VH-VL binders against GTPase-activating protein and VPS9 domain-containing protein 1 (GAPVD1). Designs and how they scored, part 45

Target 1, 239 residues: GTPase-activating protein and VPS9 domain-containing protein 1 (GAPVD1), of Bos taurus (Bovine) (a5d794r147to385)
Amino acid sequence: SYLLQVLRYLIEFELKESDNPRRLLRRGTCAFSILFKLFSEGLFSAKLFLTATLHEPIMQLLVEDEDHLETDPNKLIERFSPAQQEKLFGEKGSDRFRQKVQEMVDSNEAKLVALVNKFIGYLKQNTYCFPHSLRWIVSQMYKTLSCVDRLEVGEVRAMCTDLLLACFICPAVVNPEQYGIISDAPINEVARFNLMQVGRLLQQLAMTGSEEGDPRTKSSLGKFDKSCVAAFLDVVIGG
Key: E = the ipSAE of ESMFold2; O = the ipSAE of OpenDDE; V2 = 0.75 times the mean of E and O plus 0.25 times the DockQ between their complexes.

## First folded at step 24 (VH-VL; framework fv_rolinsatamab)

Design j4 (from u2 with light chain A34H; at its last look DockQ between E and O 0.68; V2 from the best seeds 0.71)
Fold by OpenDDE, look of step 24:
Structure j4 (fold): chain C 239 residues (1-239), chain A 121 residues (1-121), chain B 107 residues (1-107)
Amino acid sequence: as target 1 above (239 residues)
Amino acid sequence: EVQLVQSGAEVKKPGSSVKVSCKASGYTFTSYYMHWVRQAPGQGLEWIGEINPSGGETKYNQKFKDRATLTVDKSTSTAYMELSSLRSEDTAVYYCAREGFSWRSYGMDVWGQGTLVTVSS
Amino acid sequence: DIQMTQSPSSVSASVGDRVTITCKASQSIRSWVHWYQQKPGKSPKLLIYKASKLESGVPSRFSDSGSGTDFTLTISSLQPEDFATYFCQQYNSYPYTFGGGTKVEIK
């Protein structure tokens, strides 16, 4: 494939030559990332993989969309009117208020963790049908960047994982309609928000060891096996 | 079917008390707040108060705080509104209405049929 | 208490007309508004909750807009069954308060 050749070229001449390829990739605006995303979106085998992997967990999320799974206490509070806040949490500024808000946050975090674990489970079980072309290019990326002395192998792995999640998996999680994963059920505001939360957590898990990320989800990350997403990459590259 | 069925019309003397009942069916009684709203003839809607059937917590319109009492009987899924020291101005149709707190349940989505309370000498 | 001033008090319209009802709050209430429909001799019915969401079974010809102090309910094309009284309600603060109502009458 000519596109694969171009992607490989970009690994050599854009990523490898970068002073900070990790930062470059995280921005998502470099030529490699853009082309990788476009390539993956046009790949039929990728569509099959995403549908097989994400349909069930997304459907479950859609069925269980009672409330926004907000984990930022301040934003959570802001979703309710002052009267509702009083009703749900008690007197503003009171210990009870803080406790009740935290209970809701904890509940939402638990639900998100459960959802994300389901997504991760499906990712792992369907790695056998991961697109060959994407597998190849990610392997090329890993091999090429692993030969760069200034880059640690763990960092290179993180970059590969981050690429897969940011440019391939998470976009599909957040916008399953665009990827043909969901067509029969409308995604309302609550569901969309929760999908975005799942996407964010998945992305953060890919960035294990990094100080970057949403502080609001730091507590949630502690509830995951830090190697869970890394294991997915191992299957993708080593499989 | 989700429904709220209220007690029948009442005719009361000034100074007396009235107790209106609202029986809930078709849903989990304790999962929704119960509101009471009244409407004088040809007038708008006036909020009286709300009660949480699960814990019994109440919130009243200050206008009615000293005269209105909201209660529930969980065993019969029935809410009650008692209004004391009745005045002619209390003549109105009284409604019970449920409200939840999920994105699907905001607002008073189910109303009773109303109970006419007439206060006359 | 937050006052909800609703206007007009009544409006005469024909089937197919666009009808606009306005509710003004005495202070900012963000978007914490519900809309109800009441037909003569009947209980109020929830139309729109949380200032943007249609209640189940409510036709798409009903919509609302606004934030802060000014809110609008719009019926894009009035149908025969839409002749009724409409109320706005704020749930920003206790006590909950309703607008005075707008009676939509047949012209």
Scores: ipSAE 0.772, ipTM 0.938, lowest interface PAE 0.5, mean pLDDT 92
Fold by ESMFold2, look of step 24:
Structure j4 (fold): chain C 239 residues (1-239), chain A 121 residues (1-121), chain B 107 residues (1-107)
Amino acid sequence: as target 1 above (239 residues)
Amino acid sequence: EVQLVQSGAEVKKPGSSVKVSCKASGYTFTSYYMHWVRQAPGQGLEWIGEINPSGGETKYNQKFKDRATLTVDKSTSTAYMELSSLRSEDTAVYYCAREGFSWRSYGMDVWGQGTLVTVSS
Amino acid sequence: DIQMTQSPSSVSASVGDRVTITCKASQSIRSWVHWYQQKPGKSPKLLIYKASKLESGVPSRFSDSGSGTDFTLTISSLQPEDFATYFCQQYNSYPYTFGGGTKVEIK
């Protein structure tokens, strides 16, 4: 279609010619980013893929009805009054207080890991159903930008990951009602918080094969099925 | 169905003690703090204290220090409040109430029906 | 102890009226306040109002506001089932303390 050719043109003459094409893509305001989002949002096969992949794990999240899966101990503490903190955690500043807070953090982390692994499983199950035209665009981005001497292969792979996850999959994870994935069930504030945690971790896991990953984030990611996310990206990119 | 069912009304003489029971059902008894609150006729609410059914830890309003005793029986999911050295100003309705900490169950969200304790000679 | 001074002690109102109930804490308690409704012969009922989401079973005509020391409960359009006594409660510090109550009576 002519629209796919315009997108290929923009890879070649907007992204390739940019001094920092990844930053340009991530801002989401360049012509390629805008057109890609419009194209993918209007594509029937994209809606079918997103629904087939995301409907069930999102519904399971809603049924589980978990509290905020907060893993930052300081933000977790802020939910409670000083009197509540004393009864739940003990004396502020004590080793017992820190231990009790960490126990609650660890419990939330275990639940979040299980939730994210569920999403990863559905992504894996639907890898080969990824829309053909979107796969073609991502493959064109990979091929065209891999020929640019100033861009390392890891950076090009990261750009393809940004496009797939940040511009396509994760917006649907965070706002499933906007994408028609969930039609009659409300997404309350707590559920949206937990969906945002899923989206954030999916993007981080996709970058585990890159040298630019945060060392502390990289070492804490061992509990996830990160090979499944990397395999998904390899199939979509055509590697 | 979450419920707190309290023991029946009591009439007591000054200087005696009363023990009010509060039987919990429909939830995990040890996961919620249990509070006791009283209300004198035509008056406001007054917090007596709290107990953690899991470990038996208690905290009391200083007004009731050394007169109030909160206990639990985990095997029957029952909380108890004992008030000793009764005086006429202890005449009140005594409530048990559970306290939650989740976004779906936060604060004293379930109360017993109340137990009238009347202290008279 | 943190004293919660509640006013007025009573108000006579008609169905449809806006009713405002005030609590003042003797020291700053940030936002750690709960509100309760109590009908004659019944136990208190928690009326936690969350600005970002509706508490299950609490009508949207109930709202609260305030921080620090001054807090209000508002009933935007009084209904027949709202005639009751209302209490604020601080849970910032032990002992937990309640306001003296506000009785909302039919005119």
Scores: ipSAE 0.674, ipTM 0.891, lowest interface PAE 0.6, mean pLDDT 85
ESMFold2 (binder alone), look of step 24: mean pLDDT 90; pTM 0.928

Design j5 (from u1 with light chain A34N; at its last look DockQ between E and O 0.76; V2 from the best seeds 0.71)
Fold by OpenDDE, look of step 24:
Structure j5 (fold): chain C 239 residues (1-239), chain A 121 residues (1-121), chain B 107 residues (1-107)
Amino acid sequence: as target 1 above (239 residues)
Amino acid sequence: EVQLVQSGAEVKKPGSSVKVSCKASGYTFTSYYMHWVRQAPGQGLEWIGEINPSGGETKYNQKFKDRATLTVDKSTSTAYMELSSLRSEDTAVYYCAREGWSYRSYGMDVWGQGTLVTVSS
Amino acid sequence: DIQMTQSPSSVSASVGDRVTITCKASQSIRSWVNWYQQKPGKSPKLLIYKASKLESGVPSRFSDSGSGTDFTLTISSLQPEDFATYFCQQYNSYPYTFGGGTKVEIK
């Protein structure tokens, strides 16, 4: 494929030559990332993989859309009127208020963690049908960047994982209708929010060891095996 | 089917008390707040108060705080509104209405059929 | 108490007409407004909650807009079953308060 050749070229001449390829990739605006995303979106095999992998967990999320899984206490509070806040949490500034808010946050985190674990489970389960072309290009990326002395192997792995999640998996999680994963059920505001939360957590898990991330989800990350998403990459590259 | 069924019409003398019941069915009674709203003939809606059936916590309109008492019986999934020291101005249709806190249950989404309370000498 | 001033008190309209009802709060209540429909001899029915979301089963011809102090309920094309009284309600602060109502009558 001509596109694969171009992607390989960009690995060699854009990523490898970058002073900070990790940062370059995280921005998502470099030529490699853009083309990778476009390439993946055009692959029928990718569509099949995403549908097989994400349909069930997304459907479950859509059914369980009673409320926003907000984990930021401040944003959580802001979703309620002052009267509702008083009703649900008690008097502002009180210990009870703080406790009640935290209980809701904890509940939302637990639900979100459970959802994300399901997504991860399906990713691992369906890795055998991961698109060959994408597998190849990610392998090329890993091989090429692993030969760069200034880059640690763990960092290179993280970059590969981050690419897969940011440019391939998470976009599909957040916008499943665009990828044809969900077509029969409308995604309302709550569901969309929760999908975005799942996407964010998945992305953060891909950035294992990084201090960068949404502080709101930091507590949730502690509930995951940090190697869970890394294991997915091992199967993708080693398979 | 989710529904709220209220007690029948009442005719009361000034100074007396009335207790209206609202029986809930088709949903988890303790998962929704119960509101009471009244409507005088040809007039708008007036909020009386609310009660949390799970814990019994109440909030009253200050206008009714000294005269209205909201209670619930969890065993029968029934909410009650008692109004004392009745006046002619209390003549109205009284409604119970549930309100939830989830995306699917915002607002007073289910109302009773109303109970006419007539206060006359 | 937060006052909800609703206007007009009544409006005469024909089937197919666009009807607009306004509600003004005495202070900012962000978007904490619900809209109800009440037909004669019936209990109120929730139409729109949180100033933007249609209740299940409510036709798409109903919509609302606004934030802060000014809110608007719009019926894009009035249908025969839409002749009723409409109320706005704030739940920003206790006590909950309703607008005075707008009766939509047949012209």
Scores: ipSAE 0.783, ipTM 0.943, lowest interface PAE 0.5, mean pLDDT 92
Fold by ESMFold2, look of step 24:
Structure j5 (fold): chain C 239 residues (1-239), chain A 121 residues (1-121), chain B 107 residues (1-107)
Amino acid sequence: as target 1 above (239 residues)
Amino acid sequence: EVQLVQSGAEVKKPGSSVKVSCKASGYTFTSYYMHWVRQAPGQGLEWIGEINPSGGETKYNQKFKDRATLTVDKSTSTAYMELSSLRSEDTAVYYCAREGWSYRSYGMDVWGQGTLVTVSS
Amino acid sequence: DIQMTQSPSSVSASVGDRVTITCKASQSIRSWVNWYQQKPGKSPKLLIYKASKLESGVPSRFSDSGSGTDFTLTISSLQPEDFATYFCQQYNSYPYTFGGGTKVEIK
């Protein structure tokens, strides 16, 4: 509990006093971010929550044997040899080539959206198992920063979402072995890549309204179940 | 079970033709390119060509372009390789092999059992 | 055509030995190489594709390395079932071409 009080102190005297507290959080180098990460990683109830929430969707991803879900057309093309590009997409530089590449990108995006929605669904399902001490500190952040006139309520909610998804949940999605969520199942390089894609999209959702967002991600953001994320946040910050 | 089953061994005279069949089962025939590869006795592997069963598009090793013809019959999930103007140097085991490009099925991951074609006078 | 020069032509080894097979391409093919195993009287079996990915069901004692023109296949601890002929194959450009093969035989 001493570390929890230090975190509460840093909300008051580091985040509240910052000119741009959201940017400070996102950079991940401020004292609050570092100590929150250390606190959450040492908290047994956080490990239980992450396992209850993430184990099943990660296991489903591992057994479904999905193909490599690259969505950047240039990186997608580079996965194939020149001979393969010719047979899959046709003549380089043609309209058909561009169309075929885009069709594969769109198919991968649809599969990726479905994966992310699955993770969001498990997050919603396990909302009431969220660790009490983490709930307390996030609630303290929300209450303290909502009193700051220069911060809009939507921005304070976005900061709480940043902390929960980008700093707590997403690292466990990308490296589940490191967090003890998966111990006996192998994670091949395709599965790792797909988990990283899920993590990136979850982080992009936490960056709602950010100028740093990928334009392709922004165009697909309407397909995600944002109401589940908002409901989760509402329970965490004070229901 | 994913399987490619080829027609039986053949003995041919120089100047004649041979047509080898390769029947696919256990997977969607039109979703994979079919390749033909040969191996002379005691020698390495030599690529003859490929066919897309979906649209019938082919590519050939230039060495065989005037003599080899690859076809498919979608209704029977069967690929064919015909080699004409046979010479003694064409004595080899002829294989069909499918090609994928996903991590689930990549490269030439399934091969037929091979068909020995012997060309002698 | 891209020539794939494979060496050695044969290697005599004992169970438990480390075996290394080299394949050289006549021009850069980046990483577009597959490796195959062929036992006497049988068709080839894909071992490694894309210069780094093991095919499903292939033992972890098989590995490869290399890029550009020089590639190696390594068997870290040879087993009785590994005595076979091994081929590299490039798929960078048409026509697809194979190395001449390396026969791994009992010593």
Scores: ipSAE 0.592, ipTM 0.864, lowest interface PAE 1.0, mean pLDDT 85
ESMFold2 (binder alone), look of step 24: mean pLDDT 90; pTM 0.929

